# VHH binders against Spectrin beta chain, non-erythrocytic 5 (SPTBN5), part 17

Target 1, 109 residues: Spectrin beta chain, non-erythrocytic 5 (SPTBN5), of Homo sapiens (Human) (q9nrc6r3533to3641)
Amino acid sequence: TPTMEGSLEFKQHLLPGGRQPSSSSWDSCRGNLQGSSLSLFLDERMAAEKVASIALLDLTGARCERLRGRHGRKHTFSLRLTSGAEILFAAPSEEQAESWWRALGSTAA
Below, E stands for the ipSAE of ESMFold2; O stands for the ipSAE of OpenDDE; V2 stands for 0.75 times the mean of E and O plus 0.25 times the DockQ between their complexes.

## First folded at step 13 (VHH; framework vhh_sonelokimab_d1)

Design g5 (from f6 with R27F; at its last look DockQ between E and O 0.79; V2 from the best seeds 0.00; counts 0 for: pae E 2.1 > 2)
Fold by OpenDDE, look of step 13:
Structure g5 (fold): chain B 109 residues (1-109), chain A 123 residues (1-123)
Amino acid sequence: as target 1 above (109 residues)
Amino acid sequence: DVQLVESGGGLVQPGGSLRLSCAASGFTFSSYAMGWFRQAPGKEREFIGGISWRGGSTYYAVSEKGRFTISRDNSKNTLYLQMNSLRPEDTAVYYCAAKSGFTWELPTEYDYWGQGTLVTVSS
Protein backbone atom coordinates (compact mmCIF):
# COMPACT_ATOMS: atom_id res chain seq x y z
CA THR B 1 0.00 0.00 0.00
CA PRO B 2 1.54 3.27 -1.09
CA THR B 3 2.11 6.11 1.32
CA MET B 4 3.30 9.59 0.67
CA GLU B 5 3.46 12.93 2.37
CA GLY B 6 4.52 16.32 1.17
CA SER B 7 3.74 19.90 0.39
CA LEU B 8 1.37 20.62 -2.46
CA GLU B 9 -0.55 23.40 -4.04
CA PHE B 10 -4.12 22.55 -4.92
CA LYS B 11 -6.97 24.05 -6.88
CA GLN B 12 -10.48 22.76 -7.24
CA HIS B 13 -11.24 22.54 -10.93
CA LEU B 14 -14.57 20.75 -10.89
CA LEU B 15 -17.18 20.24 -8.20
CA PRO B 16 -19.03 16.96 -7.79
CA GLY B 17 -21.16 16.39 -10.84
CA GLY B 18 -18.61 18.10 -13.04
CA ARG B 19 -19.62 21.69 -12.39
CA GLN B 20 -17.06 24.46 -12.43
CA PRO B 21 -16.62 26.76 -9.49
CA SER B 22 -17.35 30.44 -9.95
CA SER B 23 -13.73 31.19 -9.18
CA SER B 24 -10.71 29.29 -7.99
CA SER B 25 -7.06 29.85 -7.26
CA TRP B 26 -4.06 27.82 -6.18
CA ASP B 27 -3.67 27.29 -2.46
CA SER B 28 -1.13 25.55 -0.26
CA CYS B 29 -1.60 22.36 1.70
CA ARG B 30 0.10 19.32 3.12
CA GLY B 31 -0.95 16.04 1.57
CA ASN B 32 -0.88 12.70 3.33
CA LEU B 33 -1.64 9.59 1.33
CA GLN B 34 -2.58 6.49 3.33
CA GLY B 35 -3.96 3.59 1.36
CA SER B 36 -6.95 4.76 -0.63
CA SER B 37 -7.32 8.00 1.30
CA LEU B 38 -5.66 11.33 0.69
CA SER B 39 -5.83 13.75 3.60
CA LEU B 40 -5.17 17.43 3.08
CA PHE B 41 -4.03 19.77 5.83
CA LEU B 42 -3.54 23.52 5.92
CA ASP B 43 0.09 23.21 6.99
CA GLU B 44 2.81 20.79 8.01
CA ARG B 45 2.17 21.22 11.72
CA MET B 46 -1.47 20.28 11.46
CA ALA B 47 -0.55 17.37 9.23
CA ALA B 48 2.05 16.14 11.71
CA GLU B 49 -0.43 16.35 14.55
CA LYS B 50 -3.21 14.92 12.37
CA VAL B 51 -5.61 17.60 13.48
CA ALA B 52 -8.20 19.64 11.64
CA SER B 53 -7.74 18.17 8.18
CA ILE B 54 -9.44 20.24 5.53
CA ALA B 55 -10.35 17.29 3.33
CA LEU B 56 -10.31 13.51 3.25
CA LEU B 57 -10.45 12.28 -0.30
CA ASP B 58 -11.54 8.74 -1.08
CA LEU B 59 -9.47 7.61 -4.02
CA THR B 60 -11.53 4.54 -4.81
CA GLY B 61 -12.22 4.62 -8.53
CA ALA B 62 -10.39 7.91 -8.92
CA ARG B 63 -8.31 8.89 -11.94
CA CYS B 64 -4.98 10.69 -11.74
CA GLU B 65 -3.31 12.35 -14.72
CA ARG B 66 -0.24 14.48 -15.27
CA LEU B 67 -1.02 17.91 -16.68
CA ARG B 68 2.51 18.99 -17.52
CA GLY B 69 2.45 22.76 -17.73
CA ARG B 70 -1.26 23.49 -17.65
CA HIS B 71 -3.14 25.87 -15.36
CA GLY B 72 -0.24 28.19 -14.61
CA ARG B 73 1.83 25.74 -12.58
CA LYS B 74 4.68 23.37 -13.28
CA HIS B 75 4.78 19.83 -11.99
CA THR B 76 1.02 19.53 -12.04
CA PHE B 77 -1.35 16.57 -11.89
CA SER B 78 -5.10 16.18 -11.60
CA LEU B 79 -7.20 13.93 -9.43
CA ARG B 80 -10.73 13.18 -10.57
CA LEU B 81 -12.96 11.42 -8.08
CA THR B 82 -15.91 9.18 -8.86
CA SER B 83 -18.17 12.03 -7.76
CA GLY B 84 -17.00 14.01 -10.75
CA ALA B 85 -15.02 16.40 -8.61
CA GLU B 86 -11.58 17.21 -9.96
CA ILE B 87 -8.76 18.68 -7.94
CA LEU B 88 -5.56 19.97 -9.47
CA PHE B 89 -2.30 19.61 -7.60
CA ALA B 90 1.12 21.10 -8.08
CA ALA B 91 4.23 19.62 -6.55
CA PRO B 92 7.44 21.50 -5.73
CA SER B 93 9.45 19.45 -8.22
CA GLU B 94 9.03 17.19 -11.19
CA GLU B 95 10.30 14.28 -9.14
CA GLN B 96 7.70 14.82 -6.46
CA ALA B 97 4.93 15.25 -9.02
CA GLU B 98 5.90 11.96 -10.58
CA SER B 99 5.98 10.26 -7.19
CA TRP B 100 2.53 11.58 -6.31
CA TRP B 101 1.15 10.58 -9.68
CA ARG B 102 2.45 7.06 -9.35
CA ALA B 103 1.33 6.69 -5.76
CA LEU B 104 -2.15 8.03 -6.42
CA GLY B 105 -2.47 6.02 -9.60
CA SER B 106 -1.64 2.79 -7.88
CA THR B 107 -4.02 3.29 -4.97
CA ALA B 108 -6.87 4.59 -7.10
CA ALA B 109 -6.89 1.55 -9.38
CA ASP A 1 -19.45 24.48 21.91
CA VAL A 2 -19.82 25.17 18.20
CA GLN A 3 -21.66 28.33 17.26
CA LEU A 4 -22.53 30.10 14.06
CA VAL A 5 -24.33 33.38 14.54
CA GLU A 6 -25.74 35.27 11.58
CA SER A 7 -26.37 39.00 11.69
CA GLY A 8 -27.19 41.87 9.39
CA GLY A 9 -30.66 40.82 8.35
CA GLY A 10 -33.57 43.19 8.23
CA LEU A 11 -36.01 45.04 6.02
CA VAL A 12 -34.79 46.46 2.75
CA GLN A 13 -36.46 47.92 -0.32
CA PRO A 14 -36.28 46.29 -3.74
CA GLY A 15 -33.05 47.19 -5.47
CA GLY A 16 -31.33 47.69 -2.14
CA SER A 17 -28.24 46.03 -0.73
CA LEU A 18 -27.48 44.16 2.45
CA ARG A 19 -24.41 42.56 3.96
CA LEU A 20 -24.79 39.58 6.23
CA SER A 21 -22.16 38.34 8.65
CA CYS A 22 -21.66 34.98 10.27
CA ALA A 23 -19.54 34.79 13.40
CA ALA A 24 -18.07 31.37 14.08
CA SER A 25 -16.72 29.91 17.31
CA GLY A 26 -16.00 26.60 18.96
CA PHE A 27 -14.22 25.03 15.99
CA THR A 28 -11.23 25.62 13.74
CA PHE A 29 -12.87 28.05 11.32
CA SER A 30 -10.06 28.01 8.76
CA SER A 31 -10.32 24.24 8.43
CA TYR A 32 -13.87 24.39 7.14
CA ALA A 33 -15.45 25.40 3.90
CA MET A 34 -18.36 27.72 4.51
CA GLY A 35 -21.69 28.17 2.78
CA TRP A 36 -24.74 30.39 2.70
CA PHE A 37 -28.24 29.04 2.40
CA ARG A 38 -31.69 30.56 2.55
CA GLN A 39 -35.18 29.30 3.20
CA ALA A 40 -38.31 31.15 2.20
CA PRO A 41 -41.66 30.37 3.81
CA GLY A 42 -43.06 27.12 2.50
CA LYS A 43 -39.92 26.47 0.43
CA GLU A 44 -36.96 24.16 0.76
CA ARG A 45 -33.66 25.44 2.02
CA GLU A 46 -31.58 26.36 -1.00
CA PHE A 47 -27.91 26.88 -1.64
CA ILE A 48 -26.70 30.41 -2.31
CA GLY A 49 -22.98 29.89 -2.46
CA GLY A 50 -19.88 28.64 -0.76
CA ILE A 51 -16.27 29.50 -0.14
CA SER A 52 -13.18 27.40 0.43
CA TRP A 53 -10.93 27.39 3.50
CA ARG A 54 -8.81 30.40 2.63
CA GLY A 55 -11.22 31.95 0.19
CA GLY A 56 -9.37 30.83 -2.88
CA SER A 57 -12.47 29.30 -4.41
CA THR A 58 -16.07 30.46 -4.48
CA TYR A 59 -19.21 28.79 -5.74
CA TYR A 60 -22.58 30.28 -6.44
CA ALA A 61 -25.98 29.01 -7.39
CA VAL A 62 -26.73 29.96 -10.96
CA SER A 63 -29.69 32.08 -9.96
CA GLU A 64 -27.63 34.19 -7.56
CA LYS A 65 -24.46 34.63 -9.50
CA GLY A 66 -23.61 38.27 -10.08
CA ARG A 67 -25.77 39.72 -7.31
CA PHE A 68 -24.32 37.94 -4.30
CA THR A 69 -20.70 37.80 -3.17
CA ILE A 70 -19.29 35.55 -0.49
CA SER A 71 -16.09 36.29 1.38
CA ARG A 72 -14.43 35.38 4.65
CA ASP A 73 -11.97 36.74 7.18
CA ASN A 74 -10.30 33.91 8.99
CA SER A 75 -8.57 36.27 11.40
CA LYS A 76 -12.03 37.25 12.60
CA ASN A 77 -13.68 33.85 12.21
CA THR A 78 -16.30 35.57 10.09
CA LEU A 79 -18.15 34.73 6.88
CA TYR A 80 -19.84 37.41 4.79
CA LEU A 81 -22.61 37.58 2.22
CA GLN A 82 -22.92 40.76 0.20
CA MET A 83 -26.30 40.98 -1.48
CA ASN A 84 -27.04 43.57 -4.14
CA SER A 85 -30.05 44.37 -6.29
CA LEU A 86 -32.34 42.63 -3.86
CA ARG A 87 -35.76 41.45 -4.98
CA PRO A 88 -38.93 40.51 -3.11
CA GLU A 89 -38.27 36.87 -3.96
CA ASP A 90 -35.02 37.12 -1.97
CA THR A 91 -37.10 37.33 1.21
CA ALA A 92 -36.04 34.42 3.40
CA VAL A 93 -34.17 33.33 6.48
CA TYR A 94 -30.49 33.20 5.60
CA TYR A 95 -28.23 30.61 7.18
CA CYS A 96 -24.51 30.14 7.32
CA ALA A 97 -23.11 26.65 7.51
CA ALA A 98 -19.75 24.94 7.90
CA LYS A 99 -18.59 21.86 6.06
CA SER A 100 -15.58 19.63 6.30
CA GLY A 101 -14.02 19.02 2.95
CA PHE A 102 -15.05 20.88 -0.15
CA THR A 103 -18.14 23.05 -0.24
CA TRP A 104 -21.31 21.65 -1.76
CA GLU A 105 -24.88 22.63 -2.51
CA LEU A 106 -26.61 19.94 -0.46
CA PRO A 107 -27.60 21.10 3.04
CA THR A 108 -27.38 17.58 4.42
CA GLU A 109 -23.62 17.56 3.92
CA TYR A 110 -22.91 20.50 6.20
CA ASP A 111 -21.74 19.87 9.74
CA TYR A 112 -22.72 23.05 11.57
CA TRP A 113 -25.52 25.56 11.10
CA GLY A 114 -26.47 28.96 12.38
CA GLN A 115 -29.92 29.90 13.61
CA GLY A 116 -30.45 32.19 10.65
CA THR A 117 -31.20 35.85 10.08
CA LEU A 118 -34.34 37.14 8.40
CA VAL A 119 -34.09 39.25 5.29
CA THR A 120 -37.26 40.90 4.06
CA VAL A 121 -37.32 42.68 0.73
CA SER A 122 -40.44 44.78 0.39
CA SER A 123 -41.51 48.19 -0.81
Scores: ipSAE 0.641, ipTM 0.861, lowest interface PAE 0.8, mean pLDDT 93
Fold by ESMFold2, look of step 13:
Structure g5 (fold): chain B 109 residues (1-109), chain A 123 residues (1-123)
Amino acid sequence: as target 1 above (109 residues)
Amino acid sequence: DVQLVESGGGLVQPGGSLRLSCAASGFTFSSYAMGWFRQAPGKEREFIGGISWRGGSTYYAVSEKGRFTISRDNSKNTLYLQMNSLRPEDTAVYYCAAKSGFTWELPTEYDYWGQGTLVTVSS
């Protein structure tokens, strides 16, 4: 049913308005992309039930970029929301990072 | 069903310290990012700071200058606020709140709220 789903690590690099967080580190989630919405869940169980998502992101106007080994992870891409918030993601492999980038890029403007 | 219960408020002298707790029940605590807000009489509710789902990231209001520390213990379903170097202008009702998503400073982005605990800083 989803356009794309899988395990990801994530880190909020910029807050809305473009300000940096006081402290940040990578966390893990299960991502689920349907249409223009990206849902992040705590783990596979929560994702399978599609309840209590840790985030639901509207990708309208968002920008997605591949990164080159920045921020302590290899297989990374970023998602910049219209609010100015920026979330970094890391996939388990380069092929999965590419798949996410392609799927998000076809949705994000 | 869902409950957030603040505790640890009270009377404290200027320059003192206080640790607030927020006990959560009725929902999966680790699935929510958490925030602390405060509201002085006649003022708007003010964001103090927030903490990510597993505690690896923290976000403090630009006006906060290192006097407050937010932490959480997901094994105990509890959020904490350590407040140091307290001043009379810190007198307010302090609220914990739970949210999803990546927007931190807006009260409207928080799904669940505690009842508040009063902190009074005076001689």
Scores: ipSAE 0.520, ipTM 0.769, lowest interface PAE 2.1, mean pLDDT 87
ESMFold2 (binder alone), look of step 13: mean pLDDT 85; pTM 0.865

## First folded at step 14 (VHH; framework vhh_sonelokimab_d1)

Design i1 (from g1 with G101D; at its last look DockQ between E and O 0.62; V2 from the best seeds 0.00; counts 0 for: pae E 4.3 > 2)
Fold by OpenDDE, look of step 14:
Structure i1 (fold): chain B 109 residues (1-109), chain A 123 residues (1-123)
Amino acid sequence: as target 1 above (109 residues)
Amino acid sequence: DVQLVESGGGLVQPGGSLRLSCAASGRTFSSYAMGWFRQAPGKEREFIGGISWRGGSTYYAVSEKGRFTISRDNSKNTLYLQMNSLRPEDTAVYYCAAKTDFTWELPTEYDYWGQGTLVTVSS
């Protein structure tokens, strides 16, 4: 069971059902991957306390792809959920982006 | 828990504008995605639009897109609904709502609700 935690930026690309948001921009969060669930928190403190998560993403059947510098960030990857929602993520480094991609890919498989 | 209080409602003429505010209690305002709903007399409560926890994303119902704008100021724990080109059919009680997930359209998905503020559009 993969686990990972770290700082990320995220951007809602598609809403559930594949709908486009009226507007979307990058926000910061703390990601916490536990098994087939990715939890996003506002900051490290809230993540550590596991209080007030801003999103809980079920990764079952999800797809994760590297974006290779698209969407105005360098170290990016996308997460497409079975709901049709797609969330873009940006990691602080290429190494971290790769680690997230691998971890999320393994979970989704 | 979060307490939500809407304000800014009132009587406006058709074609007028109005800005509603929703004040949230506590220090966890930014932990919630927010939405605006309205309920006209004898009708079901309907979704207007939503905004993500830090305002990075917005989504509007098709019927309201272009006339209504949702924003938030997390430093003030306040959600806003700017309403332009108001019509008589916009007359309703307007509600703000809070949720932790980034989904929008179903009222049952929201955890907290305000008491509502009445908007009346009439000549």
Scores: ipSAE 0.034, ipTM 0.463, lowest interface PAE 2.0, mean pLDDT 87
Fold by ESMFold2, look of step 14:
Structure i1 (fold): chain B 109 residues (1-109), chain A 123 residues (1-123)
Amino acid sequence: as target 1 above (109 residues)
Amino acid sequence: DVQLVESGGGLVQPGGSLRLSCAASGRTFSSYAMGWFRQAPGKEREFIGGISWRGGSTYYAVSEKGRFTISRDNSKNTLYLQMNSLRPEDTAVYYCAAKTDFTWELPTEYDYWGQGTLVTVSS
């Protein structure tokens, strides 16, 4: 039942199958974790209205790992999906990154 | 929830260029990551490339050697595919598609599809 939400930056590091993308950069979102689903929204207003999430991730089988200041951001963690895709996230602080990591870890696999 | 309509297909000679458009209607185009696919006769639908929600990331099929460029203009609810140096093997029906996840290359991961536009490269 853990619920978590807040500002995140994200970046697709690996595509399904473990391939690298042609071009990838950090982007901003609002994350909302409910049950085993992580919803990403463009901004706070769309997250509050629960309208048109930009991504909905099913975390069953996923692996979450804390990172330490890699890929041009601090306060980072990753989600590795069973497809081999990997999404990097950056939180506003180490405390928030830790909170996300704990919440995601209790949900994944 | 979103309707997609491709345009810009037609007959072009080898070595030519063509720009396809994908017009979106319905709610919130910027909420979708977008992809381009094509399907030649007798073949499976093939991923060409994709573009993230705000256009900050692009993904091209490994076979692409820089001939195709994907872009989007969220203010006009339009996705584009610029194709250069066209060859007969580029002949196919081209589709745009929309999704809300981080998978890119599998057609089954896309929720909304256009009807397709035919591109024929022939001399």
Scores: ipSAE 0.227, ipTM 0.556, lowest interface PAE 4.3, mean pLDDT 82
ESMFold2 (binder alone), look of step 14: mean pLDDT 79; pTM 0.820

Design i2 (from g1 with G101A; at its last look DockQ between E and O 0.73; V2 from the best seeds 0.00; counts 0 for: pae E 6.8 > 2)
Fold by OpenDDE, look of step 14:
Structure i2 (fold): chain B 109 residues (1-109), chain A 123 residues (1-123)
Amino acid sequence: as target 1 above (109 residues)
Amino acid sequence: DVQLVESGGGLVQPGGSLRLSCAASGRTFSSYAMGWFRQAPGKEREFIGGISWRGGSTYYAVSEKGRFTISRDNSKNTLYLQMNSLRPEDTAVYYCAAKTAFTWELPTEYDYWGQGTLVTVSS
């Protein structure tokens, strides 16, 4: 069972059902991958305390793809959930983006 | 816990505009995504729109898109609902709500609610 934690930026691209949000922009978060669940927290403190997660994403059946120089951020990848929701992520480095992509990919598989 | 207090409601004529505010208590306002709902007499509470914790994302119900704008100022712990081109059918009690979940439309997804503010649109 893969696990990973780290800082990320994220952007809602599609809402459940494949709907487009009225507006969206990049926000920072702390990601915590545990098995088939990715939890997002507003900051490291909240993540450490496991308090008030802003999202709990079920990765079952999800797809994760690397994005190359798109959406105004480097080191990006997308996560599409079975619900049709799609969230874009940006990692602080290419290495971290690759690690996230691999971890999320293995979980979704 | 978060206390929410709506204000800005009142009587307006059709075609008028109104800006509602929702003041949140505490220092954790930015920890919550926020939403606006309304409930007309004899009707179910309906979703108007939502805004993410830092204001990066907004989503509006199809019926309200274009006339209503949601924004927030985290430095003031305040959520806003700008309503334009108001119609008599917009008459309702308007509620702000706070949530941690990254979903928008269901009232059950929200953890905290204000007392509501009445908006009456009438000639």
Scores: ipSAE 0.039, ipTM 0.475, lowest interface PAE 2.3, mean pLDDT 87
Fold by ESMFold2, look of step 14:
Structure i2 (fold): chain B 109 residues (1-109), chain A 123 residues (1-123)
Amino acid sequence: as target 1 above (109 residues)
Amino acid sequence: DVQLVESGGGLVQPGGSLRLSCAASGRTFSSYAMGWFRQAPGKEREFIGGISWRGGSTYYAVSEKGRFTISRDNSKNTLYLQMNSLRPEDTAVYYCAAKTAFTWELPTEYDYWGQGTLVTVSS
């Protein structure tokens, strides 16, 4: 049973090691949070069929912060992994962004 | 499984340009993020760049600053690498690769590989 599930847009802000990508654009996905693992799927069909996720993120030691629309989208938050990678997410509403933020937590070791 | 075949390699003079193609067959191409790698003789396979499943994001090795462009056409199941301002040190076998994992730079993160196409930049 997932802790949180829903539609998100995402954007790779920093690569592992904290490097900036050469280019990056917002794309859509369906997020599924189970325990400390966040799975991203291409769309709702792929998520429902349990087809291979486009990403599986281990959130152990990760940090999640609210961004309040700082990167060209409203209802945004960031997820910084221990690798130094940073992914930005945008939810469909402020309520959902808040729910994601609380579910992912701002806790890091 | 997906099968990948590179083409477009060959001999080119320094300063020249070359466009590589990677044709995919089998499972739906749009289900994969794609990457380009190269391997010079006696060296480890190195990351050149990658492109997201729907083409919205591209990622490049810092060493290739502005010379390489990755694109994909999911309707033709084809990945492309445009290389400009080629130098003798770009001589290598070039590989395309496919994966479902989010990370981009390590060869071990890619599930499927092509057989490679040789690019020689000489004299």
Scores: ipSAE 0.041, ipTM 0.387, lowest interface PAE 6.8, mean pLDDT 78
ESMFold2 (binder alone), look of step 14: mean pLDDT 78; pTM 0.803

Design i3 (from g1 with T100V; at its last look DockQ between E and O 0.82; V2 from the best seeds 0.00; counts 0 for: pae E 3.2 > 2)
Fold by OpenDDE, look of step 14:
Structure i3 (fold): chain B 109 residues (1-109), chain A 123 residues (1-123)
Amino acid sequence: as target 1 above (109 residues)
Amino acid sequence: DVQLVESGGGLVQPGGSLRLSCAASGRTFSSYAMGWFRQAPGKEREFIGGISWRGGSTYYAVSEKGRFTISRDNSKNTLYLQMNSLRPEDTAVYYCAAKVGFTWELPTEYDYWGQGTLVTVSS
């Protein structure tokens, strides 16, 4: 069971059903991957206390793809859920982006 | 848990504007995606729009037609709905709602609701 945690930026690209938001921008969060679930928290403190998570993403059947030079951020990857929702993520480094991509990919597969 | 209280409703003439507020209790307001809904007499509750945790993302129902704007001030634990060019068909009870997770348009997906505030658009 893969585990991963770290700081990320995220951007909602598609809502469930594949619809686009009226507007969307990058926000910061703390991601915590446990098995097939990715929890997002507003900051590291809230993540550490495991309180008030902003989202719990079920990765079952999800697809994760690396993004190169797109969406105004470096070190990006996308997460497409079975709901049709797609969330873009940006890691602080290429190494971390690769680690997230691998971890999420292995979970979704 | 979070308590939501809408305010700002009232009687307004067609073409008028109104800004609704939704005050949230607690310290976890920013942990919720928020939405506005409305329910007219004899009709189903319908989605107006939603806003993400820090306001970076918004989504509006197609029927909104660009007349409504949703914003939030997390320092005040308050959600807003600016309504312009109001029409008689906008008459409804307006509800704010809080959701764990990303914004969605289905009422059943929201976890907390306000009591609603009545908006009446009439000449």
Scores: ipSAE 0.647, ipTM 0.855, lowest interface PAE 0.8, mean pLDDT 93
Fold by ESMFold2, look of step 14:
Structure i3 (fold): chain B 109 residues (1-109), chain A 123 residues (1-123)
Amino acid sequence: as target 1 above (109 residues)
Amino acid sequence: DVQLVESGGGLVQPGGSLRLSCAASGRTFSSYAMGWFRQAPGKEREFIGGISWRGGSTYYAVSEKGRFTISRDNSKNTLYLQMNSLRPEDTAVYYCAAKVGFTWELPTEYDYWGQGTLVTVSS
């Protein structure tokens, strides 16, 4: 059973090494947190069938921060990986953003 | 699993333009982040740039400075590389590649590769 799952928007803010991407915009996914691993899928069907994820993030040593009211979305948090990469996430509600933040914090911290 | 086939290579004069296509078949094209690489004679395979699943984000190698544009059309299962202001130094075999995840620049991170299409820039 996953620790947390649900719909998210995401945006790669920084590449590994802290370099900025040439362009970046918000995209949609279904997130699935299991152990120290966050899988992102195109949609709920692919997540449910466990078809290959579009991204698989190792959260060991990562830091998760609430970003409230930044980057053009309301219910946001960031995930800073040890590689220097940073991915921003937006949840559909403040309650869900808080739930994700707590779940990711207990895994990443 | 996805099969990739590049096309559109050929001989072009310096200063010219060329658009490469990469046709995908197999499982859903939109499940993959895509990249373009090239390999000049006697050199290692070099990252040109990459594009996110729905095309909202692009990542270009620092050495490529505004001459190349990556795009994709998921309704046609096709990745594109528009190359402008071509120089003899752009002569290479150009490859498209597909991957999962956020790391873009390393060839070893790409699981599926096309056969390549030759671009020759010469007068």
Scores: ipSAE 0.355, ipTM 0.649, lowest interface PAE 3.2, mean pLDDT 83
ESMFold2 (binder alone), look of step 14: mean pLDDT 80; pTM 0.825

Design i4 (from g1 with S52T; at its last look DockQ between E and O 0.90; V2 from the best seeds 0.61)
Fold by OpenDDE, look of step 14:
Structure i4 (fold): chain B 109 residues (1-109), chain A 123 residues (1-123)
Amino acid sequence: as target 1 above (109 residues)
Amino acid sequence: DVQLVESGGGLVQPGGSLRLSCAASGRTFSSYAMGWFRQAPGKEREFIGGITWRGGSTYYAVSEKGRFTISRDNSKNTLYLQMNSLRPEDTAVYYCAAKTGFTWELPTEYDYWGQGTLVTVSS
């Protein structure tokens, strides 16, 4: 069971059903991958205390793809959930983006 | 636990505007994505729109014709709904709600609700 934790930026690209939001922008978060669940927190402190997560994403059936130089951020990857919702993520480095992609990919498989 | 209190409702004439506010308790307002719903007499509660945690993203119900705008001020723990070009069919009790996650349109996806504020649009 893969695990990973780290700082990320995130942006909702598609809503459930594949619809586009009226507007969207990048926000910062702390990601915590545990098994088939990705928890997002607003900051490292809240993540450490495991308090007030902003989202708990079920990765079952999800797809994760690396993005190359798109959406105004480097080191990006997308997470498409079974609902059709798609969340874009940006990692602080290419290495971390690759690690996230691999971890999320293995979980979703 | 979060307490939500709507305000700003009242009587307006057709074509008028109204701004609703939703005040949230506690220090974790920014940990919740927020939504607005409304429920007209004899009808189901319907989704109006939502806004993400820091206000980076917004989206509205398909039925929204661009008359409503949702915003938030996390420094004030407040959610807003600006309503323009109001119509009699907009008459309803308006509710703010708090949620986590990235699903938005179903009331069951929200964890906390306000008591609602009545908006009446009538000539």
Scores: ipSAE 0.495, ipTM 0.797, lowest interface PAE 1.1, mean pLDDT 92
Fold by ESMFold2, look of step 14:
Structure i4 (fold): chain B 109 residues (1-109), chain A 123 residues (1-123)
Amino acid sequence: as target 1 above (109 residues)
Amino acid sequence: DVQLVESGGGLVQPGGSLRLSCAASGRTFSSYAMGWFRQAPGKEREFIGGITWRGGSTYYAVSEKGRFTISRDNSKNTLYLQMNSLRPEDTAVYYCAAKTGFTWELPTEYDYWGQGTLVTVSS
């Protein structure tokens, strides 16, 4: 079983090298954390079948921080990758955001 | 997998506009982030810009200077490139490409490519 899974919204805040996207808005996915990898899928069915992931993030060396509702959502955290890219996530509740933050923090070192 | 076919290329005078389309078939189009590239004769394939899975975020190469707009319509499985204020140096074969992940400007990050459509800007 995965270390953590559930519905998330996400937004790429910084591109590799720290440049901002030309436009940006929140999108939705289903997240699945196993080992040092976070897989994102369009929905729960694709996540359950583990097919057609929209992204696979390697958490080695990444930083995970709680954002406490900045960027237009309340239950948020971020992943800052070693490339300088930063992806923001929002969970459906504070409890889930905390669970994600703890699970990601234990694997991001 | 997804199959991509560009269309809408042709001859345009300097200062003109052209809209390219990229029709996708096969697996779910919305599972892919998309990019546009171009290649002029004798030059490397050049990133133009990219767009996220549902169109909420876009990026453009710094050299583009605001003349191009990328959009997508997932209900029609189609990616678009609107090009305005065209110049002779925009003459190239234009490619659409599909990928996953959050790295955008490298051609090696794209798994599926169209065959290209020629745009010629000449008086």
Scores: ipSAE 0.544, ipTM 0.772, lowest interface PAE 1.7, mean pLDDT 86
ESMFold2 (binder alone), look of step 14: mean pLDDT 78; pTM 0.808

Design i5 (from g1 with R27F T28R; at its last fold request DockQ between E and O 0.94; V2 from the best seeds 0.78)
Fold by OpenDDE, fold request of step 15:
Structure i5 (fold): chain B 109 residues (1-109), chain A 123 residues (1-123)
Amino acid sequence: as target 1 above (109 residues)
Amino acid sequence: DVQLVESGGGLVQPGGSLRLSCAASGFRFSSYAMGWFRQAPGKEREFIGGISWRGGSTYYAVSEKGRFTISRDNSKNTLYLQMNSLRPEDTAVYYCAAKTGFTWELPTEYDYWGQGTLVTVSS
């Protein structure tokens, strides 16, 4: 099973059911992918201690797509959950974005 | 101990405004998304709106008419609900709640709840 950890920015693009938030903006987080679960933490310390995660995303049935020059960030990808919720992520580099995309894709499939 | 304490409720006339506060303690406030709910007598608790961890994102119930605004101050561990143009049908106990994840509307998604504060809108 794929594993990955790294700094990301995230923004919820769609709510469960496919509605858009009233407003949304990019926030920083630390992502930790283990198996079919993606945990998000606000900072590296919390991630390292595995405490106070802000979200635990079940990737089963999810779809991950690379985004190209959209949503005001570079090196982006989207994660759409079976609930219809879609979270956008931005990696610090193109290489990292690609790595995340591949890792999440392999898990979701 | 985790605590969420709402305040600011009271009696207000129709058309009036009220700002509710929710003071959080006993947990890492910034690690939780927050929401406001309300429950009128004999009715189900209903979602008003939610706000993300750092306040960058908000979501309001479909029925929201744009009269309510949610904000937060993480430096004060406080969540706010600004209510304008209040109506008698807004009379309810208002609850703040803390959650994780990206689902907003369901009470079951929230881990911590306040005791609620009563808002009565009446002439």
Scores: ipSAE 0.830, ipTM 0.920, lowest interface PAE 0.6, mean pLDDT 95
Fold by ESMFold2, fold request of step 15:
Structure i5 (fold): chain B 109 residues (1-109), chain A 123 residues (1-123)
Amino acid sequence: as target 1 above (109 residues)
Amino acid sequence: DVQLVESGGGLVQPGGSLRLSCAASGFRFSSYAMGWFRQAPGKEREFIGGISWRGGSTYYAVSEKGRFTISRDNSKNTLYLQMNSLRPEDTAVYYCAAKTGFTWELPTEYDYWGQGTLVTVSS
């Protein structure tokens, strides 16, 4: 209580070890936060049925920051994983970005 | 059953080009990010590069010098590797692999592997 979920765009900014990808663009997903795990799915049906996730992220030790409109999107936040990988997310609204940021920050202790 | 089948390998002259294909079946292709690896005789398997689920992002090994291009066509369940300006040192068995998550360069992060296709660069 409670599970956070919703539509997100995402973009990998840093690879594990901190190196940048060769090219990167925003992609769409449906995020589902349960406990300390964030699951990403291609669409709402797969998220609702919990099948074929494209990524399962362990948030233990992760750092979550608000980016506030960098990288070509308005309502953004980042997750920096302990591996050094960094994933950027964009929510549909500022309110939703704030909700995600608070939920992820509370989890990523 | 999940299958990945590489094709398009063969003998090519130095300076030539070759396009490898990786046909996927038995799983939802668009739910997987994909990678290419190669293994030369006497060497460890090395990461060449990877491509995101919808193809919008690519990740090439530090050693890659811009001669290779990865692409995918999700409508055909196929991954591609375009190799240009080939050199004898590119001789290897080339493997495609499928994964989830955001870790690209480690073979242990890939769930499914092809059997490989041999590329020989020699005159």
Scores: ipSAE 0.632, ipTM 0.816, lowest interface PAE 1.5, mean pLDDT 88
ESMFold2, look of step 14: ipSAE 0.613; ipTM 0.807
ESMFold2 (binder alone), look of step 14: mean pLDDT 86; pTM 0.876
OpenDDE, look of step 14: ipSAE 0.772; ipTM 0.899
ESMFold2, fold request of step 15: ipSAE 0.574, 0.606; ipTM 0.794, 0.807
ESMFold2 (binder alone), fold request of step 15: mean pLDDT 86, 85, 85; pTM 0.874, 0.872, 0.869
OpenDDE, fold request of step 15: ipSAE 0.791, 0.724; ipTM 0.910, 0.880

